# Ledger of designs, part 4: VH-VL binders against q9umr5

Target 1, 268 residues: q9umr5
Amino acid sequence: SYKPVIVVHGLFDSSYSFRHLLEYINETHPGTVVTVLDLFDGRESLRPLWEQVQGFREAVVPIMAKAPQGVHLICYSQGGLVCRALLSVMDDHNVDSFISLSSPQMGQYGDTDYLKWLFPTSMRSNLYRICYSPWGQEFSICNYWHDPHHDDLYLNASSFLALINGERDHPNATVWRKNFLRVGHLVLIGGPDDGVITPWQSSFFGFYDANETVLEMEEQLVYLRDSFGLKTLLARGAIVRCPMAGISHTAWHSNRTLYETCIEPWLS

## First folded at step 5 (VH-VL)

Design c14
Fold by OpenDDE, look of step 7:
Structure c14 (fold): chain C 268 residues (1-268), chain A 123 residues (1-123), chain B 106 residues (1-106)
Amino acid sequence: as target 1 above (268 residues)
Amino acid sequence: QVQLVQSGSELKKPGASVKVSCKASGYTFTDYAMNWVRQAPGQGLEWMGWINTDTGNPTYAQGFTGRFVFSLDTSVSTAYLQISSLKAEDTAVYYCARNYRFGSPWYTYFDYWGQGTLVTVSS
Amino acid sequence: DIQLTQSPSFLSASVGDRVTITCRASQGIRSYLAWYQQKPGKAPKLLIYDASTLQSGVPSRFSGSGSGTEFTLTISSLQPEDFATYYCQQLHSYPTFGGGTKVEIK
């Protein structure tokens, strides 16, 4: 039988967004138990990411317990960060494939409709004033805001991304790395036509330097220092990168070709 | 069973140095950060900082920089606290405390403590 | 830094009494609050973490509640071995402790 699949949605999403994905999984892997977690839906997805991580942990623990052979995670957009954090704090998870579906894994620094909705009068160049305040950190979007021009503020004020990345040292950094390294495969999916994730390479742990030049994963300090295990995972052949063009952000979970090429191979 | 065993009481004069040890057993030493907590006589608990037992990187709380040094000997699963240029106000019981692993995602609690080491600074 | 204020500082009670200790934070700390018990000449002992989760081996007469800025430790029926000083502790930026509550025999 196929391993159970757990799906975590993104910002302002719900389980309904994954109806096509469920259909594809059912067609190609009949009998697969797929659970789309309906937690923190809609506006509730703006809640602090650590709160979300705790909620999702409570939901996945029973599922994992019933699947001793392991489970697969499909985590979309903001959900990909939630899942990475989840795997970092769980010392007993049994995740085989962690599929990060167009997630801002290295953070976000771009003007999006989501940001405009929450901060209509602010440009990305000014968001550091809000996002790196205690008030701003109460919103999920700010938890992974990564301003390349204000690195000191990012490192000191980010209460989520900087910590799970091990960019800011903390008492649990070592054990989180150990826990995350329990994954069988890390499948990174994203593409240049996403339109939301900025830069789109963030889905592959690429990001801007101080001159807004995009550097790849292997050029990042988190990789070079192996702060949360990326270098180790790559060395053991556990990282899969699946870029695809022509897919907008809201279509990653509904595109059949994307599913067959980047998701299905890792559901066995 | 997890145990933290600290060195014995110390009596020092002002200006001297002291080094307190904390030996861990019953678990993988490098998987848990070690914290130091001070308690002056008849007073409350005061967090001094922590040391990453894997990397050896120390972090000191405000007020505990300069004269206070955290160090490790991982070969014997031991953490050390050294205080130099001792002052009378340094008189206190010093505790090592293991970082709690299974609590809230990143916030720190202390699940196991050493028995404490009394350091008395007197002329 | 986040300050924790415990009340009362001293509490006299008898065996069998219901005892309640309060810890207030200077700002919201969600559920990131722990309680410790300390007896004279001994190290603190963890009782509760995450505001309400009982540490393994701790008697069920101990319970914790609260969120945000106000937290409570309750001993449903005080036992002879429960006379001690209790501390709350948080870690939002730096670990800080409350001033302590000494529970004495009446």
Scores: ipSAE 0.277, ipTM 0.720, lowest interface PAE 1.8, mean pLDDT 93

Design c20
Fold by OpenDDE, look of step 7:
Structure c20 (fold): chain C 268 residues (1-268), chain A 123 residues (1-123), chain B 106 residues (1-106)
Amino acid sequence: as target 1 above (268 residues)
Amino acid sequence: QVQLVQSGSELKKPGASVKVSCKASGYTFTDYAMNWVRQAPGQGLEWMGWINTDTGNPTYAQGFTGRFVFSLDTSVSTAYLQISSLKAEDTAVYYCARNYRFGSPWYTYFDYWGQGTLVTVSS
Amino acid sequence: DIQLTQSPSFLSASVGDRVTITCRASQGIRSYLAWYQQKPGKAPKLLIYDASTLQSGVPSRFSGSGSGTEFTLTISSLQPEDFATYYCQQLDSFPTFGGGTKVEIK
């Protein structure tokens, strides 16, 4: 039998967003138990990410307990960060494949419709004033806001991304790294035509330097220092990178070709 | 079982240095951060900082920079607190305390404590 | 730093009494609050963490509640071994402790 699949949605999503994905999984892997976690839907997805992590943890623990052979995680957009944090705080998870589906794994620094909706009078160049305040950190979007021009503020004020990345040292950094390294495979999916994740390479742990030049994963300090295990995972062949062009952000979970190429191989 | 055993009481003169040890046993030393907490006579508890037992990186609380140094000897599962240029106001019981792994994500609580080391600074 | 104010500083009670200790934070700390018990000449002992979770081995007569800026430690029926000083601690930022509440025999 196939291992159970747990799906975590993104910002402003719900379980309905994954109806096509469920169809594809059922067709190609019949009998697979797929659970789309219906937590923090819609506007509730703006809640602090640590709060979301706790909620999702409570939901996945019983699922994992019933699947001693392991489970697969498919985590979309903001959900990919939630899942990475989840795997970092859980010392007893049994995740085989962690599929990060167009997630801003290295953060977000771009003007998007979501940002315009929340902060209509602010541009990305000024958002640090809001996001790196205690008030701003109460919103999920600000929890992974990564301003390359204000690295000091990011490192000191980011209450989520800087911590799970191990960029800011904390008492649990070592154990979180150990926990995350329990994953069988880390499957990173994204592409240049996403239109939301900025830069799109963030889905592959690439990101801007101070001159807004995009550096790859292997050039990032988190990799070089192996602060949460990326270097170790890569060394043991546990990281899979699956870039695909021609897919917009809202289509990653509904594209059949993407599923067959980047997701399906890791559900067996 | 988990145990933290600290070195004995110290009597020092102003300007001297002291080094307090905290030996851990019953668990994997490098899996848990170590904290230091000070308690002046008849006063409350004051968090001094923590040290990453895996990397050796220390973090000092405000007011505990300069004269206070956290260090490790992982080969013997021991954490150290060194205080230089001792002052009378440094007179206190100093505790090492293990970081609880299942608490707050960035800062956690202290589940096991050493028995404390009294450092008295007097002329 | 976040300041924690405990009240009262001193509390006289008898065995069997219901005892309540309050801890107020200078700003919101969500549920990142712990309670410790300390007896003379001994190290503090963790009783409750995350505001309301009882530490393993701690008697059920101890309970914690609260969120945001106001927290409470309750001993439902005070026992002889419960006479001690109690401290609250926050972990929303750098750890800080309350001033302590000494529970003494009436």
Scores: ipSAE 0.609, ipTM 0.830, lowest interface PAE 0.8, mean pLDDT 94

Design c27
Fold by OpenDDE, look of step 7:
Structure c27 (fold): chain C 268 residues (1-268), chain A 123 residues (1-123), chain B 106 residues (1-106)
Amino acid sequence: as target 1 above (268 residues)
Amino acid sequence: QVQLVQSGSELKKPGASVKVSCKASGYTFTDYAMNWVRQAPGQGLEWMGWINTDTGNPTYAQGFTGRFVFSLDTSVSTAYLQISSLKAEDTAVYYCARNYRFGSPWYTYFDYWGQGTLVTVSS
Amino acid sequence: DIQLTQSPSFLSASVGDRVTITCRASQGIRSYLAWYQQKPGKAPKLLIYDASRLQSGVPSRFSGSGSGTEFTLTISSLQPEDFATYYCQQLDSYPTFGGGTKVEIK
């Protein structure tokens, strides 16, 4: 029998977005119990990410309890950050494969349709004024806003990303690292033609420096300091990087080739 | 069973230094952050800061910078609070308190406390 | 800084009484609120965390409620061992405590 699969959606998504993924899993892994969590759908996905983490935790705990051999997580876009945080706060999770599907794992710094919708008159260059305020941090999008030109504000005001990254020290940093390291494999998926995740390398824990030069995961302080376990995971061969070109952001969960190449191998 | 045992009471003169110890047992010392809390006689509780027991990095609350130093000896699961240039207003009971695993993401509650150490500063 | 105001500062009650203590925050702190009990010469003891979660080993007569800026600690039936000072604590920012509420025997 196959391990259960839990799916967490992205911003403004719902379970309907994953109808193709469900079809692919059913075809290639018949009998797999797949649960797409319909929590914080649509506009509710704008709620603070820690609130979402708590909600999703309550939903996954009973699923994990019924699957002592372990489960797989497929987490799309914003959902990938929710899942990473989830695995950090859970000291008893049994996740075998954590599949991060085009997620801004190292944050977001780009003008997207989502940002334009929420902040029509703001550009990414001045969004720090909003996102790093207490008011801004009540929105999920701001919880992983990472302005490379205002690193001090990011480190001090980010109530989510800076914490789960261990970039800002906190009393739970050690335990969260231990919890996250319980994962069997971290599968990172993304690509240059995404069009939303900015930079697209964020899906692989790459990100801008102060000159907006993209640095790789191994050049990031979070890696070098192993603040939440990336260096340790890489060392034990637990990180899988699966880049793919020609896929737009809204197509990652519906592309058959992507599924067969980057997702299916980790569902066994 | 989790226990935090602090050093005994101290009587010091103004300008002197004091070092309070907090020995932990019954759990993995480096898995839980340690906090220090001050309570002046007949007054409420005041958070002084915390120390990362894994990295040794201290964080001091506003008003507790300069003369206050958090340190560790992980080999004996002990946290220390050193106060230099003591003043009369430093007279208080000082508590070490373990960080609870559950709570807010950035700050957590204190589930276990030392018995407290009275530091009296008098001429 | 987030300030916590407890009321009342002093409360006289008898064994068996229902006791309610209030803690108000200067700004919204969601549910990041704890209650501690302190007896003379002793360290504080955690009673309630996350506004309403009972700490392990604490009698069920203790309960917490509230969110945002107003919180309450309730003792459904006061026992002799419950005469003490109670403190609220917020964790939405760096930890701060309320001024305390001393529950005395009437």
Scores: ipSAE 0.615, ipTM 0.829, lowest interface PAE 0.8, mean pLDDT 94

Design c28
Fold by OpenDDE, look of step 7:
Structure c28 (fold): chain C 268 residues (1-268), chain A 123 residues (1-123), chain B 106 residues (1-106)
Amino acid sequence: as target 1 above (268 residues)
Amino acid sequence: QVQLVQSGSELKKPGASVKVSCKASGYTFTDYAMNWVRQAPGQGLEWMGWINTDTGNPTYAQGFTGRFVFSLDTSVSTAYLQISSLKAEDTAVYYCARNYRFGSPWYTYFDYWGQGTLVTVSS
Amino acid sequence: DIQLTQSPSFLSASVGDRVTITCRASQGIRNYLAWYQQKPGKAPKLLIYDASTLQSGVPSRFSGSGSGTEFTLTISSLQPEDFATYYCQQLDSYPTFGGGTKVEIK
């Protein structure tokens, strides 16, 4: 039988967003138990990411316990960060494939409709004033806001991304790295036509330097220092990169070609 | 069983230095961060900072920079606290405390403590 | 820094009494709060973490509640071995402790 699949949604999403994905999984892997976690739906997805991690942990623990052979995670957009944190704090998870579906894994620095909705009078260049305040850090979007021009503020004020990345040292950094390294495969999916994740390379742990030049994963300090295990995972062939053009952000979970090429191979 | 055993009491004069040891046993030393906590006589608990037992990187709380140095000898699963240029106000019991692994994400609680080391600074 | 204020500082009680200690934070700390027990000449002992989770081996007469800025430690029926000083600790920022509550025999 196929391993169970757990799906974690993104910002302002719900389980309904994954109806096509469920259909594809059912067709190609009949009998697979797929659980789309209906937690922190809609506006509730704006809650602090650590709160979300705690909630999702409570939901996945029973599922994992019933699947001793392991489970697969499909985590979309903001959900990809939630899942990475989840795997970092769980010393007993049994995740085989962690599929990060167009997630801002290295953070977000772009004007999006989501930001305009929450902060209609703010541009990305000024958002650091809000996001790196205690008030701003109460919103999920700010938890992975990564301003390349205000690195000091990011490192000192980011209460989520900087910590799970090991960019800011903390007492659990070592064990989080050990826990995350328990994954069988890290499948990174994203593409240049996403339109939301900025830069789109963030889905592959690429990001801006101080001149807004995009550097790849292997050029990032988190990789070079192996702060949370990326270098180790890559070395043992556990990282899969699946870029695809022509897919908008809201279509990653509904595109059949994307599913067959980037998701299905890792559900066995 | 997890144990943290600290060095014995110290009596020092102002200006002197002291080095307190904390030997860990019963667990993998490098998997848990070590914290230092000070308690002046008849006073409350004060967090001094922590040291990454894997990397050796120390982090000092505000007010504990300069004269306070955290260090390790991983070969013997021991953490050290050195205080230089001792002052009368440094008179206190100093505790090492293991980081609680299953608590909240970044900073956490302390599940195991050393028995404490009294450092008395007197002329 | 986040300040924790415990009340009362001193509490006199008898064996069998229900005892409640309060810890207030200067700002919201969610459930990132622990309680410790310290007896004279001994190191603190972890009783409760995450505001309400009982540490392994701690008697069930101890319980914790609260979230945000107000927290309570309750001893449902005080035992002779429970006379000690109790401290709350937060970890939303650097760890800080409350001033302590000494529970004395009446």
Scores: ipSAE 0.568, ipTM 0.818, lowest interface PAE 0.9, mean pLDDT 94

Design c42
Fold by OpenDDE, look of step 7:
Formats: structure tokens, C-alpha cells, sequence
Structure c42 (fold): chain C 268 residues (1-268), chain A 123 residues (1-123), chain B 106 residues (1-106)
């Protein structure tokens, strides 16, 4: 039998967003138990990411317990960060494939419709004033806001991304790295035509330097220092990078070609 | 079982240096951060900072920079606190305390403590 | 810095009494609050963490409650071994402790 699949949605999503994905999984892997976690849907997805991590943890623990052979995680957009944090704090998870589906794994620094909706009078160049404040950090989108021009503020004020990345030292950094390294495979999916994740390379742990030049994963300090295990995972062949062009952000979970090329191979 | 055993009491003159040791046993030393806490006579508890037992990176609380140095000898699962240029106000019991693995993602509680080391600074 | 104010500073009680100690934070700290017990000449002992979770091995007569800015430690029936000083500690920022509450024999 196939390992159970757990799906975590993104910002402003619900379980309904994954109806096509469920269909594809059912067709190609019949009998697979797929659970789309209906937590923090819609506007509730704006709640602090650590709160979300705790909620999702409570939901996945019983699922994992019933699947001693392991489970697969498919985590979309913001959900990819939730899942990475989840795997970092869980010392007993049994995740075989962690599929990060167009997630801002290295953070977000771009003007999106979501940001315009929440902060209509703010451009990305000024958002640091809000996001790196105590009240700003009460919003999920600010938890992974990564301003390359205000690195000091990011490192000191980011209550989520900087911690799970190990960019800010903390007492649990070693254990979180150990826990995350329990994953069988890290499947990174994203593409240049996403239109939301900025830069799109963030889905592959690439990101801007101080001059807004995009550096690749292997050039990042988190990789070079192996702060949460990326270097170790890559060395043992556990990282899969699956870039695909021609896919907009809201289509990653509904594109059949994407599923067959980047997702299906890791559900066996 | 988990144990933290500290070095014995110290009597020093102002301007001298002292080095307190904290030997850990019963667990994987590098998987738990170590903290230092000071308690002046008849006073409350004061967090001094912590050291990453894996990387050796120390973090000092405000007021404990400069004269205070955290260090490790991982080969013997030991953490050290060195205080230089001792002052009378440094007279206190100094505790090492292990981070509890569960709690806040930023900081954790202290589940195991050393027995404390009294450092007395007197002319 | 987050300040923790404990009340009372001193408390006289008898064996069997119900004892309540309060810890107030200068700002919201969610549930990142712990309680410690310290006896003379000994290191502090962790009793409760996350405001209400009892540490393993701690008697059930100890309980913690609260969230935000106000927290309480309760001893339902004071025992002879419970006479000590109690400290609250927050973790929302860098660790700080309350001033302590000394529970003495009446």
C-alpha cells in the first residue's frame, strides 16, 4: 500500500484548493489515504506561523502514529514554511518525502496582491517598518518577510524564518537541525513564472543579496554553515530540485504535468 | 540520570580572575544549550546568558558583556564561566543550568541545575 | 526588558493551607512562564512550565494558571517540604525572573 499523504495549504487557502491534486493522487496511486488539513483556513492563515505550527502538529501526530512506515508531506506556498518548522520541532516525525510546493523557503521580498491587501499604503521597501515590529510579527506574512536591505532588523526581529533557518542562534538550533534531517527527501518545486514568490528562487533557498542579486542555495550562509541541515541533505542526495516554467502561483497544485513530473515520483 | 556538577567555592581579591566549571553527565552534552545564572546573597535570580554547546557560540545578557566569558570543553562535557577584573558586586552564587528541550522557540526553561558555586570577592 | 512582579514577597502559612502566589508581567508573554522552587543553599527546581504544565516528578498539589500578563502558582495543601522561595520566569524575551516569594511557617 501507498504511504499516507498529508497536505498543508497556503495563505488564504482551504482544502477545496487541492481537489485536483487529490484527484491526481487517486488516479495514479489508488488507495492512498490523503488528508488535507483544514486548519487556519482563509483569513486565519494570517495568524502567527508558530501558532499554526502547533496546530498542524496536533493534527499530524495521530496520522503519523497510524502510519509506522512513514508519510509524505505536500506543503504549498506558506504551508511549506509551516511544514519545515514542523519537521524541525518534531523529534519523532516519520516523513519520507517533504514536498515543498512553491514555498518562500528563504523568505519573501516582493509586492504581492496579498501584501497590497494587508498594507495598501506600503511598498516592499518600507514594509520592514511594519513587519519587524512586535505587532507586525503577529502576522504570518511578516514571519517570513526577508528584507535584504535591512539584514540586521531581519536577524533581530524575525521571530520565525531567522530561527528555523538558524540564522539567529537559539538554544534549540542543534536539535531542530537533527530533527529536520530525519526527512527522507526534500523536494523543492517552483518556477520563474510564479508571479508571487519573490524572488522565485526562494522556493529553492535562493535569495537576494544586499544588491538584490539572486544567489543560489549553495551560496547562502545557511547552506555554508549547514545551520539547519541543507548541506548535509544535499551531500547525501536527499534534495530534489524541480523547477518548472509556465506555472502561476495559484496553479502549482492543479497542474497535471507538474504533478506527474515533480510530485508523483515521490509518492511511492 | 542528568547531573551538573560545578567546581568549589572561590575567594578572590578585587581585580583577580576566577573560572568556574560545570561538568555535565547523563545526556548528550552538545544537544542542550547551557545557561549561567547569578544570585547575589539574599537576592533573586539573574540570567547571565547561554552558550551553544554544539558550536561554542556564547550569548551574553545585557550587563554581562566584557568581563564574563563562556567557554566549553566538549571532550569532557564541561562548560566554563570566567570572570575577570572581579569586583565586590560580583560576589554571588553562580549556577549552570541546562535548557529544557520543550518550550518557547526563542528560549527554553531550565530543567537541571548545577549545585552552584559561591564566588566571594573581598579585599 | 520584561519585568515580573511577584506578590506577595513573603507569605506565612500553615501545613494544609491553600497557598496562591501571583506573577504579573509588564507586558504580554502569552504562556511562556515557568515556576521554580528554591530551598536555602540549593539550586532552583523547575515545577511548572508553559504556565500550567507540571514538570515530571512534581506533586499534583502544585498547579499553575494564567496567560498574558497575570499568572498564579497554587499549592492546594501546603506540606512541610514546601516551605521555600518560589520564582516565576518568562521566556517571551530573554529570560527574566520575578523577585521571589518566600513561603514561611506561620
Amino acid sequence: as target 1 above (268 residues)
Amino acid sequence: QVQLVQSGSELKKPGASVKVSCKASGYTFTEYAMNWVRQAPGQGLEWMGWINTDTGNPTYAQGFTGRFVFSLDTSVSTAYLQISSLKAEDTAVYYCARNYRFGSPWYTYFDYWGQGTLVTVSS
Amino acid sequence: DIQLTQSPSFLSASVGDRVTITCRASQGIRSYLAWYQQKPGKAPKLLIYDASTLQSGVPSRFSGSGSGTEFTLTISSLQPEDFATYYCQQLDSYPTFGGGTKVEIK
Scores: ipSAE 0.717, ipTM 0.867, lowest interface PAE 0.6, mean pLDDT 95

